# Designs tried in a protein design chat: VH-VL binders against q57563. Part 2

Target 1, 131 residues: q57563
Amino acid sequence: MRKRVYYWTDSEHINKPVISDTILNTGVKINILKAKVEPQEAFLILELFGSKETIEKALNYLSKFGEVEEISKVIKRDLEKCVHCGCCITQCPINVIYMDEDYNVVFKEEDCVGCKNCLKACPFKAIEIFE
Below, E stands for the ipSAE of ESMFold2; O stands for the ipSAE of OpenDDE; V2 stands for 0.75 times the mean of E and O plus 0.25 times the DockQ between their complexes.

## First folded at step 2 (VH-VL)

Design p8 (framework fv_praluzatamab)
Fold by ESMFold2-Fast, scan of step 2:
Structure p8 (fold): chain C 131 residues (1-131), chain A 125 residues (1-125), chain B 112 residues (1-112)
Amino acid sequence: as target 1 above (131 residues)
Amino acid sequence: QITLKESGPTLVKPTQTLTLTCTFSGFSLSTSGVGVGWIRQPPGKALEWLANIYWDDDKHYSPSLKSRLTITKDTSKNQVVLTITNVDPVDTATYYCARETDFWSGYSTYYFDYWGQGTLVTVSS
Amino acid sequence: DIVMTQSPLSLPVTPGEPASISCRSSQSLLHSNGYNYLYWYLQKPGQSPQLLIYLGSNRASGVPDRFSGSGSGTDFTLKISRVEAEDVGVYYCMQALQTPYTFGQGTKLEIK
């Protein structure tokens, strides 16, 4: 099972190795997809891998040291403006945009993390992302 | 929580203009993929879609009524207004406003998920 | 305009028994993206319509699992596996593949 979340670290816990402790205590695997660490706060986008029970234990552990929210992104593509040029494909850092056998650009939206790289890459302004 | 409420006159005379306001809370029309639509139901009859307005000010109207309909939004007030000109007794109906959301972003899979309580408008001399 | 036709228009059922409502469209509601732009709403007596099923087969939040939607293209079915008293009302199908959005004429479910 796989789950993606936004994670905000409480300022009083910022010096604790929360991610490493979560992995060691639960057995979950964690990818850090995005990180913004400031002196008094941290914001992370995490991808968790494991069984349903393992992920639930990991989220419960993380919630003791910060705030966790499941990613509720809405990526919108205006099909009238999209000409299937493929410029967005090379700009997706997690490879969820691809071209099918008919040369149509396909988005695997369920895997999108809302980074907006494809939005900036589209010359026709056909892509919008709600965070 | 998400709520919508219709307001306007309950009685209008034939040939007059009917103006209805939808006031909502719990969401914003500045959010991509969100819209508000108007649907009416004459007493004892089926539902009839009238118009939609979206976050980007895109507007859709029922073709048969388009010349009589105007839909506008005030995002800062959380309001959507529908205006119907030259009303006739056949326009007597309960008017609903409803929120529209895109289930599968980028595919225009819009549907109404929350509805107002409705307001009955009677058109009579 | 796409015409939506429901049958039956009146559906008396005994509590605990299954019920099914048919909805037919004058043209295919299946988009090239693979989704059927067909929706089911329930209007209980004196209340506003409420969403039951979206995109043909997906249950809306809070809708009991005894409700299910099926079908593709032009023929769709809403099924209730075991009808309960709270299910009384008028059921409407709607298409949102193209404007104008159109509704069926409604099916009134009544307890007999």
Scores: ipSAE 0.000, ipTM 0.509, lowest interface PAE 16.2, mean pLDDT 81

Design v1 (framework fv_ustekinumab)
Fold by ESMFold2-Fast, scan of step 2:
Structure v1 (fold): chain C 131 residues (1-131), chain A 124 residues (1-124), chain B 107 residues (1-107)
Amino acid sequence: as target 1 above (131 residues)
Amino acid sequence: EVQLVQSGAEVKKPGESLKISCKGSGYSFTSYWLGWVRQMPGKGLDWIGIIYPGDSDTRYSPSFQGQVTMSVDKSITTAYLQWNSLKASDTAMYYCARVTYGSGEIYFEGFDYWGQGTLVTVSS
Amino acid sequence: DIQMTQSPSSLSASVGDRVTITCRASQGISSYLAWYQQKPEKAPKSLIYAASSLQSGVPSRFSGSGSGTDFTLTISSLQPEDFATYYCQQYDSYPYTFGQGTKLEIK
């Protein structure tokens, strides 16, 4: 079994070996897909490998030092409604929305973590979360 | 370089057992689901199932459940597809393929790398 | 099981033509659709995932579109190496079913 999660933590906790401790305490294997560290907070996209029970223990452990959001939904964009205004770009905390050379807004759906910030930002209601 | 290398062609009689293999290299074998696809002569593609090598979790097509067994040996980065008793109707090309890593609850975004195929011929 | 129906089952076209192949799902699958190309006596190659995303290394003349139940694969200017059978596959729910295939013959 594998699972991708969005993990938020403050900069104080990232100095602790939270990921290493999670692996040692649960037996889960973790790949860090993305890391963004700001002075007051950090976020990570983690890929967890293990049994269902091991992953559940790992998520519970991580939640003691930050917030975990399991990636349970896929974001889709309705291209008929999208006018490529770019309002969603600045609202994506993991920067998977960008503007291409033709000024079209491109959404890297495969890297999306389902946080819904872009859905709230779209004035044309072109973004949906599929469950 | 990601590669999936399958075992060679097999000629068998009805009732015989068979185990064919698919060896992965150039990537983290236990981090990706691996699938099997059947193609009967002159026909289209049939999805058999997928297996996660990290814990041997499997998802079979109902048409293949109980007819074949998927398994893995992590130590040699190899997946297997096995029949206990072959039938003439099992004559087909069998492909293994790596599952593309997705996002959200859907972690399957299709197959990205395919093995070359193993031709299985079952005749009396 | 979700049934995938492709049309046409076969077609012949000339080099330089714009070719469109369609795929229809028996129920809504959002954009959870992949397209594959299979040349004679070869393993399939991945062309498109998530209905419209090109796989790395696939020529830009290939494009995919659609969502829900109706999907299309378009080749904007057919080349000789595009002779192949094309398959769609849904991955909305198990089992991940393929369409029956569309055989593209040049001429």
Scores: ipSAE 0.000, ipTM 0.508, lowest interface PAE 14.4, mean pLDDT 80

Design v2 (framework fv_ustekinumab)
Fold by ESMFold2-Fast, scan of step 2:
Structure v2 (fold): chain C 131 residues (1-131), chain A 123 residues (1-123), chain B 107 residues (1-107)
Amino acid sequence: as target 1 above (131 residues)
Amino acid sequence: EVQLVQSGAEVKKPGESLKISCKGSGYSFTSYWLGWVRQMPGKGLDWIGIIYPGDSDTRYSPSFQGQVTMSVDKSITTAYLQWNSLKASDTAMYYCARGSDILTGYIDSFDYWGQGTLVTVSS
Amino acid sequence: DIQMTQSPSSLSASVGDRVTITCRASQGISSYLAWYQQKPEKAPKSLIYAASSLQSGVPSRFSGSGSGTDFTLTISSLQPEDFATYYCQQYDSYPYTFGQGTKLEIK
């Protein structure tokens, strides 16, 4: 079977061979679709291959060193509630939120992976999850 | 319901320009790659390339690079395949297809296909 | 470019038969392989992705297997509507390439 997940961890854990350790401990095969490593944090999009049991073992192992979430959600912004304060920009682990030349906060929603960090950061509750 | 609807059949002469379309509906158009596939009469499938509608990033097959142009118009959720100067060898059925991965526009495989646009180039 | 070779190029079978079609990649592609079905005068239909994952709505008589360079599509009990041309496609690296196709005909 195949499963894709978001994976968040600190930079200390990603500098350890956490992906290799997961493979060795479970027999799962892992492809890294996206990787963003910054000081004190790392974000990965992982593709896991194996039996259902093997994938469950792998997800449990990964969760010891970070947070795992299955990929299934779309994040959008309510423009009537957004005041363009920029608090969400620094909380995006893949830098798809930016401020344009007119100081308007812009989302590359098409590049968004649905991790919800910006939703938690928004003091105006302007960010919503749609299925 | 996800749907890709392509423009109608075209009959052209060598040297003419042409632009065919593929309109997406029922999904987030800018969140998925869109691919183009050629099938010459009686032949198999031939991958032309893919475009990411969110930023118009393109990946062409080397055999099609410089021969066709892929583009999108996000405001009407439509992708285009364009020739500046058609050749008789361009006679084929052209399909558009959606990549299945919503995450970052990364394509896995084609999960939905358009009905095809038949292009005939003859003198 | 990665070359995809299907075997056989054509196959005759009867309703109820188990049919196997193979696809070989010129280099390792892990499990980044899809299978498509195309009926005459119709657009291709997705059957399998990631070598072995069945697309939603596809009958369970279809299955895929393999990894690396050798892949197989199996139809466990052929039905009348299954007579079509089948294509494999790798999506490991650009350009994404298709096999030449396998035409499945009535015996």
Scores: ipSAE 0.000, ipTM 0.523, lowest interface PAE 12.4, mean pLDDT 80

Design v3 (framework fv_ustekinumab; at its last look DockQ between E and O 0.03; V2 from the best seeds 0.00; counts 0 for: pae E 13.4 > 2, placed apart)
Fold by ESMFold2, look of step 3:
Structure v3 (fold): chain C 131 residues (1-131), chain A 125 residues (1-125), chain B 107 residues (1-107)
Amino acid sequence: as target 1 above (131 residues)
Amino acid sequence: EVQLVQSGAEVKKPGESLKISCKGSGYSFTSYWLGWVRQMPGKGLDWIGIIYPGDSDTRYSPSFQGQVTMSVDKSITTAYLQWNSLKASDTAMYYCAREGSYDVLTGYFSAFDIWGQGTLVTVSS
Amino acid sequence: DIQMTQSPSSLSASVGDRVTITCRASQGISSYLAWYQQKPEKAPKSLIYAASSLQSGVPSRFSGSGSGTDFTLTISSLQPEDFATYYCQQYDSYPYTFGQGTKLEIK
C-alpha cells in the first residue's frame, strides 16, 4: 500500500531524526518527495509504503513530533486538449511527467504532489488539479 | 460535498454485456480506493473488489475474479463495473463505496465511509 | 478468506432497550472492523470503523468494542430509526468480508 502525506515539524523537534526513527521503529519504507527545511521548522511531503497496519503505526509515530495531513489533491489531464507538446515536462520538480518512445507525454499521476507548476505551464489548459 | 452517484437501474437478458458507472465528486478521486459491493435480493453484502483510480491497481474477491471487470476513467472521475456476459444469478443491487483514508487520531484507516445509492441490475430470460 | 460470523441473526427489541450484536472473525484482524447499518432498499450507512470509532454524524448511543477476533456493537437506548439490518466487515486483508447480517426488529 502507498500513502502520501504532508508533514510539518515544530521548532522543538527540528533537530530530531524523526524520519529515521520512524523507519527503525515501524519498518515502514519512506520516500521524501519534497523537503523545505528552515532553522525553526520543516515541511515535508512523504510517501509511505507498507501494510495498512505498518503505515498506521508510522503515521502515529510521526504525529508525536509534528503534524500530519493527508494529500487529497488530484491531477487531471484533458486528453482532448493535450497535444503532447511537452511544455510541462521540465516544470515538474519530481519528474512525474515524461515523453515516451512514441513521443506522447505521460503523467505518473499517482506520484503527483499537486504543486501546480505543470498546470501553469500548459498553453492549452489541459491540466487541472482538484483540491 | 463528497458524493458517489451511480448509473440507473438496468434490465437485461442473459448473455448481454453491461457496464454500470459510479461517479465521484467533491474529493480527490485518484487518492482513495473505490470498492464494489453486491447485494443479491434478500441477502447480505458481498465484496466484489477494490480499485485504486490513481494507477488502476485492482484487487478482486476470488468469487468474482474473471466474472466482472473494474475500471476507471480518471478524466471524468468515474469508475465502472462491467460484465461480458450476464447471468440470471447476477441479479442484484450493486454499490460503489469509497475506502476512507488514514485517521491519525485512531491510528487506523477508515473503512467504506461514503456509499453510492446503488444500481439495481435485473437479468431475466 | 477470513469468515465473519454475526450473532444473533435476528433480534426483537423495544424502543429504549439496550441491544448488543456480536461479530467473530475466523482469525485475528486487529481492530480493522467496521459496522454498517442498512435500512430496506437503501445503501448501507457507515456507523463505526476501527472497531470503536464513531463515524461522523452517528449518534453516541452507538458504540463498538473489541479487538482481535471478538467484536461487539452496542445500542444503549434503542430508537425507532434504529430498526434495520447491521453488518460487520473486516478490512484487514483481502478479500474483505462481511458478516451475514443481524436484523433488528421491533418487538
Scores: ipSAE 0.006, ipTM 0.542, lowest interface PAE 13.4, mean pLDDT 84
Fold by OpenDDE, look of step 3:
Order: structure tokens, then sequence, then C-alpha cells
Structure v3 (fold): chain C 131 residues (1-131), chain A 125 residues (1-125), chain B 107 residues (1-107)
């Protein structure tokens, strides 16, 4: 199964190889969808792959070194407001927004991480994100 | 009620094998790490290791690596600690303890929140 | 390994006293520090986790503080049932390690 989470850690653990240790200690596979590393803190969006037990173990391990939150946000596009300008595409950090063959903007809603970059980039205010 | 119940006291001789048990109830046994702690007579607490019942993944203290073996039987929510050949120095109280989950309210991971009542192991000639 | 050093090893106090026990880690462990109480012939009981979070069911007279390397357990007003041995434990890194214990005796 797959699970996406936010992970945040502070300066106390920023120098620890937490992600690698999690993989090595649990057997989970981790895809880093987004990473923002600052001198005093780090924010990551992680995609975990493994069995239910493996993912649970991994989340438990990660929680020892930082805050973990499951991503459960939903993105919605107002089709009446959207003009398919594509401004949102380049702002998506995980590339889940694209143009189809008809030059329509398409969202993979199920893959959204709720970062709100596209929301901010939309000049028509056609995008909403729900918790 | 969440609890850990351990097997009864053991009196053994050096060289004998031993397997003590810790049965969990009242919670998802496979979702919590379970640790073992040794306490020699009149002494402090020594961390032996920890096991994840979901897949039997283990972490041992270097001091106990190769000296004991942790295992679980998920079907009866029971964890085991075993010796192949006991020594007199193995005489001690042995506790199992559940490592708590991440606390979303406090934002921190919990330590050993539930303890078994302990199993006294006496090894003497 | 991370060494945990408690102080004092033992102390005597009276009912109603304010008591403080300290624990020092050999390296930074953030707030992953727990306190346990153990009475004779009984299993340890969890008091504090995450350095300062009170375990469910534990009286409010118990409190924990500290981060990094220096931690403190405080009993604001000792009760008769509080005379016991107390242990700190780090769970930041494997292997987990305990302090050597502090025996709190009645004066």
Amino acid sequence: as target 1 above (131 residues)
Amino acid sequence: EVQLVQSGAEVKKPGESLKISCKGSGYSFTSYWLGWVRQMPGKGLDWIGIIYPGDSDTRYSPSFQGQVTMSVDKSITTAYLQWNSLKASDTAMYYCAREGSYDVLTGYFSAFDIWGQGTLVTVSS
Amino acid sequence: DIQMTQSPSSLSASVGDRVTITCRASQGISSYLAWYQQKPEKAPKSLIYAASSLQSGVPSRFSGSGSGTDFTLTISSLQPEDFATYYCQQYDSYPYTFGQGTKLEIK
C-alpha cells in the first residue's frame, strides 16, 4: 500500500539520517516528493510504500525524530473559472498537473499533496483545497 | 484493559535453556513495539532489546546481542525471550514493556507506557 | 551509547517536601526522555514521557522539565506513596539506556 505524509523535524535531528534509517530499519520504500531544508528545521513530503505493518512501523519510527501527519487534503478546480491557462502546472512540485492533447489542464487529484502552490498561482482563483 | 502478563518464576541450572513469555491484551499487539528489560537483584534497569510483533523486526542492545533471542507468536499475542544456555549471571527479574505510540496531542513519541509484572529467573547450581 | 547519569543516587526527604531529581545525557537527546517509578517487588511505572508530558493517571505533583542533555523530575509535595526508586531513560537512539536510579527514602 501507499501513504503520503508530511514530516517535519527541528535542529536536534536535522543532522541525523532519519529517512535512510527509516528505510533500513523498517524496509519501507520512501519517495521524497518535496524537501525544504533550512538551517534550523526541515519539511518533507514523503510517499511511503510497503505493507500495512511496514508503513505503521515506519511512521512510528519517523515520529521519534519529528512530527508526522498523514496527508488527506483534497483539491478541487472550479471549471467555470478555469480557462486552462496552465499557470498552475509549473508551480506543482510533484508534477501532478498537466495539459492534455486538447490543451486542457488536468489534475491528478488523488496524487495531490495539498501544498497550495497551484492555488496561489491561479490568476482566476479557480482552485480550492479542502482538508 | 491494556495489559501485559508474563509467565511465572523460573528456577534453572547453568547450561539449561529457557523461554519466558509476555502476553499482550487489550490493544493491537502487532502495532506496538515491545521491549524487554533486565533488572539484576538490587540493581537498576537494563534495556535488552525491542521487537515489532507485526513482522518480528528486532533491535538488540549490544550487551545482549547473541545472548538472548526475542520472538513473537502473533496468533496468541505473545512475545518471548529465550536463552539457549543460561548462566548464573542471568539471574534477574525480566520485564516486558510496550512502547507507546506517537501522541498527536503533545507532538511526541511515548516511551514504555505499559509494563508486565515481571518474571523472576534464578539460575544456580 | 548514550550514558544517562542521575543525581543524586539516593536522598532522604519528608512528607510534604519538594524533591528534585536530575538526569544528564552524555549527548543531546532532544526531549526523548522518560521517567519511571519503581516500588520494591513491583514493575516500573511510567510517570513522564517526552521530558515533560505527564503519563495518564499520574498525579499532578509530578512534573518533568529539560531538553538536550539536562533533565529534571520534580515532586512538588511528597506523599507517603512516593517513596520509591526513580529512573530516567532516553529513547532517542538505540540502544535505549536508563539512568542508574535514585532511591527516595523517608527521613
Scores: ipSAE 0.007, ipTM 0.634, lowest interface PAE 9.4, mean pLDDT 89
Fold by ESMFold2-Fast, scan of step 2:
Structure v3 (fold): chain C 131 residues (1-131), chain A 125 residues (1-125), chain B 107 residues (1-107)
Amino acid sequence: as target 1 above (131 residues)
Amino acid sequence: EVQLVQSGAEVKKPGESLKISCKGSGYSFTSYWLGWVRQMPGKGLDWIGIIYPGDSDTRYSPSFQGQVTMSVDKSITTAYLQWNSLKASDTAMYYCAREGSYDVLTGYFSAFDIWGQGTLVTVSS
Amino acid sequence: DIQMTQSPSSLSASVGDRVTITCRASQGISSYLAWYQQKPEKAPKSLIYAASSLQSGVPSRFSGSGSGTDFTLTISSLQPEDFATYYCQQYDSYPYTFGQGTKLEIK
């Protein structure tokens, strides 16, 4: 299975090799989708792969060194309300919203992490988030 | 190859506005912090701030807060440093630099790993 | 703000010498310390991050050590291309701060 999580690390623990230790201690596979790193904290968007038991062990291990929040929200776009203005494109921190060659705004919904930035940016209220 | 290419030298008068650029190529522009550093003639390095292009989040040095504005244009992988009203004391070389990736083996952030060639800004009457 | 003090401000050395430059932080910065080399009229070049990790492409004669407040950059056998100004930088807390620089000159 696959889970996406927000992960924040404490300043006490950001100097620990927490991601690699999690992999070695649990057997989980991790993709780092985003790493916004600051001196006293790191904010990561992680994608974990493994069995349910492996992912649960990984989340428990990560929680020793920071805070985790599972990303289970999905974005849906109402095409009748969307006028393809592009205001949402610049607000996506992982760049899954883009304009195609016909100037239509396209969402790569399968790669969305549910952060709601595009929802706030849409002047036509064409974007819904599902928990 | 990973590169940061900065705009050319500028000669301005006090009170004028200015916007200089730093174009990234060869990497995921929105995934790395980008910093600005000033070096006054004959002096050392002075940190201005950093911007995260993915969401335009900024961290400024208190000595530069309100004096300059950092921004990005993701569509052309370009960062900007802007002054509304230049002063003679702004005369300096300005560098942009990419803050390196998080090292998952050590758990440490890399410091600036790639630097632009610099933009010389001269402000005189 | 965290003050970074480098010593010496300048030093003279000969090719083949072992050179040591020190950097002291006014408060603890763990290992969030980088070293840069700058030649005249050139941009700085990254040498070391996380106090002791060598940047890719940097010769093995360069090494960094230290943690907390006291840090050292060592060049084990000085080469002609190593004559430059060296800067330390803390990136533990905002604002990031640089040392004043150490100018390494030929004897």
Scores: ipSAE 0.014, ipTM 0.637, lowest interface PAE 7.4, mean pLDDT 84
ESMFold2 (binder alone), look of step 3: mean pLDDT 92; pTM 0.945

Design v4 (framework fv_ustekinumab)
Fold by ESMFold2-Fast, scan of step 2:
Structure v4 (fold): chain C 131 residues (1-131), chain A 124 residues (1-124), chain B 107 residues (1-107)
Amino acid sequence: as target 1 above (131 residues)
Amino acid sequence: EVQLVQSGAEVKKPGESLKISCKGSGYSFTSYWLGWVRQMPGKGLDWIGIIYPGDSDTRYSPSFQGQVTMSVDKSITTAYLQWNSLKASDTAMYYCARYIEWDVSGGSTYFDYWGQGTLVTVSS
Amino acid sequence: DIQMTQSPSSLSASVGDRVTITCRASQGISSYLAWYQQKPEKAPKSLIYAASSLQSGVPSRFSGSGSGTDFTLTISSLQPEDFATYYCQQYDSYPYTFGQGTKLEIK
């Protein structure tokens, strides 16, 4: 099984090796798709691999040191508002937004994790997230 | 190399207690669920339950709940299956097995490992 | 409990034959199905998980298919070491029930 989650950690827990401890205590495998770490907070996008039972244990362990939210959001782009300026491309932490040969901005939606960075980056407010 | 080594054969009388073992090696014992399966002579496989060694969380089949107890000793990487009072109907081969079911989209290889079995004979 | 029914209960075949064994669940289990091989007086060996994913080290002549309630194990060219009893198991919901087994015998 594979599951993607948002993970926010409290300032008091930012010094703890939470990801390593989760792997060692549960046997789950973790890809860190995005990390934004500041002295008082951390935000991560994690991809977990394991059995249903292993994922359940990993999510329970992570929840002791922060907030976990499963990624179930769909990102949509309003093509009437989008002018293909590319500002969203550099703000995508997992590089699923790119320009095609005609200089049109393309979203590889199936690989998107819904982190909202491109929504904030768009000066034309063309990007929306649906739950 | 992942190995599950079970205790030797047992011959008991009805009413006696018994505790059989399954020792894991070559992997993180506390990170994987361990299951128990019964096979009565000449019959198929019957799922008893699973235990998570990290916190001793258990999931029993309803037909075995209250009839057997699963436990672990993390310090010696060993799981146990225990009866307080054996019955003739407990005569069977008992297997322990490690469970893994992973998403293969990542290209990784995953295995189930089984112990060699413990034969329990209860006769009167 | 989810009931798993295998068909046939026994099958006679010759080396080189294509063999098909089926397994039916009493309710939908998506792809949460495993296949095991058990040789006489030995512990079971895992062959397939997630209905169609082959375990590492298992010969490519073994394959699995199906989803929902109907599942199939196929051996494309039977070898002498393949004569054994085969079991399916669902792991969609507790208890993780096994089928009754299919005994593959020499013809």
Scores: ipSAE 0.000, ipTM 0.526, lowest interface PAE 13.7, mean pLDDT 81

Design v5 (framework fv_ustekinumab)
Fold by ESMFold2-Fast, scan of step 2:
Structure v5 (fold): chain C 131 residues (1-131), chain A 123 residues (1-123), chain B 107 residues (1-107)
Amino acid sequence: as target 1 above (131 residues)
Amino acid sequence: EVQLVQSGAEVKKPGESLKISCKGSGYSFTSYWLGWVRQMPGKGLDWIGIIYPGDSDTRYSPSFQGQVTMSVDKSITTAYLQWNSLKASDTAMYYCARVEIYSGDYIEAFDIWGQGTLVTVSS
Amino acid sequence: DIQMTQSPSSLSASVGDRVTITCRASQGISSYLAWYQQKPEKAPKSLIYAASSLQSGVPSRFSGSGSGTDFTLTISSLQPEDFATYYCQQYDSYPYTFGQGTKLEIK
């Protein structure tokens, strides 16, 4: 099973190894999809891998040091409006948008975290994010 | 147990207001979109719309835009469908259903359904 | 709006029969199609998502296939509890649309 979450915490807690402690204490595996650390706070997008029980323990542990919000975001592209210009590719911070061998823009929707950067970048308004 | 429990049957007169409910339990309420579907007596299924409980974002079918309002109360994990002024043509069974989300795919199919609320509007 | 047309509108079958129901979209919807089962006076139950993926707890005698505009739901060996109305639904674009339903009746 895997689950993606938004995680907010203060800089004190993230500078303590809260992510590695979560892994060591629960057995969960974590990918950090995005990290933004400011002087007073940190924001992370995390992908957790494990059993239901393992992920639940991990979320409980993380919640002791910050705020966790589960991600249930679906991205959809309107192929009638999309002209495959590629403007969205460079705006994706986690590189889930690419151009195939036929110059068609392809989305790995399953890897999207709903940050809306590509939606704002599309001059044809072909991208929708369901949050 | 993941479950959607809807409010009981309603009998109303034209012009009256109504608000029916759908209570979610056994899952993270704000992590899934919730949809409403109408079924008129003896007819098929008509999609009304979906709402995301996390921020109350809505997507309505054009046929229902302005006719009904979808809303949620996150504190009690409950979604609502409401009418300001009922018409006889609103007589139908109304279902709420959770939109399934699967890692690795674009899925907007329904996975869990409420039992339905029968709304009868007659003089 | 995308129109979903099911065929047949009704059919009669016997226990043990292989039953096939088809669903046609008025435009391409890739694999963004679901199938639902509804028994009289009951809420629908989800059977299939993504055209061919079986929902948890659904018996293996149910299967879905198709992509683009033509889709099929198959019940390989009909059981008494399978007599119901079946609906397809596209979720490629808003508004979501359902087929008119196929009523499966005892022969």
Scores: ipSAE 0.000, ipTM 0.517, lowest interface PAE 14.4, mean pLDDT 81

Design v6 (framework fv_ustekinumab)
Fold by ESMFold2-Fast, scan of step 2:
Structure v6 (fold): chain C 131 residues (1-131), chain A 121 residues (1-121), chain B 107 residues (1-107)
Amino acid sequence: as target 1 above (131 residues)
Amino acid sequence: EVQLVQSGAEVKKPGESLKISCKGSGYSFTSYWLGWVRQMPGKGLDWIGIIYPGDSDTRYSPSFQGQVTMSVDKSITTAYLQWNSLKASDTAMYYCARDLGSFYGEPFDYWGQGTLVTVSS
Amino acid sequence: DIQMTQSPSSLSASVGDRVTITCRASQGISSYLAWYQQKPEKAPKSLIYAASSLQSGVPSRFSGSGSGTDFTLTISSLQPEDFATYYCQQYDSYPYTFGQGTKLEIK
């Protein structure tokens, strides 16, 4: 199984090796999809691999040192409302929205992390997201 | 080889309790959700819900919430669907099916053979 | 709840025909749509997931297309074993919902 999460570390825990300790203590495998590290906080987008039990242990461990928000649902696009204007493309921080050779906006939804930036950018309210 | 084997047909009276089973084999039982689907005689498919065997997490259809209970026994790789008090309207074929989970994009790839439940006086 | 509506509810066709079945969702479901085949007195069989991805072992004459709210199942050259009832199903959100089914009958 795999699961994607947003992870924020507070300033109290910023110097702890939280990711490596999570792997050591649970056996989970972790990909870091995005990382933003500031002096007083770190924000990460993580992809966890393992059994459901292993992932749940990992999420519980991570929550001891910061905030975890599960990305359990992906973005959905209502094609009847979408006019393919492209406003959402530049707002995707992981570049999974692009324009195909026919000038249609395409979502690579399998790679989406559910950050809602494109939802807020769409002037036609064609993008829906479930948490 | 992935296989889901369901318990045999049941004939019951209204008000009786019933528990039917679905046994998985040939795969990691705790790595997939298991779903239940009802089909009334001559009618289409109706989704009851799904359960994750690793921790018994459940998602029910609103129309079945409170009417049935899904459960699992991991030690024998078996899922259950249970009624406390059957109604004539519960007469249907009940299928179990394996589900990777909606996030991975492949629902109900393997199905059990079905359990026919008949509730009549 | 997302309502799934299939068209037609039944159709008659001959071996070798090209058959098209449509499915409409009451709201956008992206590509979270599956198609199932059910033969009389048998369990359903998975045909297609993610609107257009063919399940392993399913003949290439079956294809799916569509996204958003409108979806199509096509059988390019109907075979005798294809006479069955076909169901679409959305798995975009809970509860999962099925279409009412399309019964494909021999002429």
Scores: ipSAE 0.000, ipTM 0.518, lowest interface PAE 14.2, mean pLDDT 80

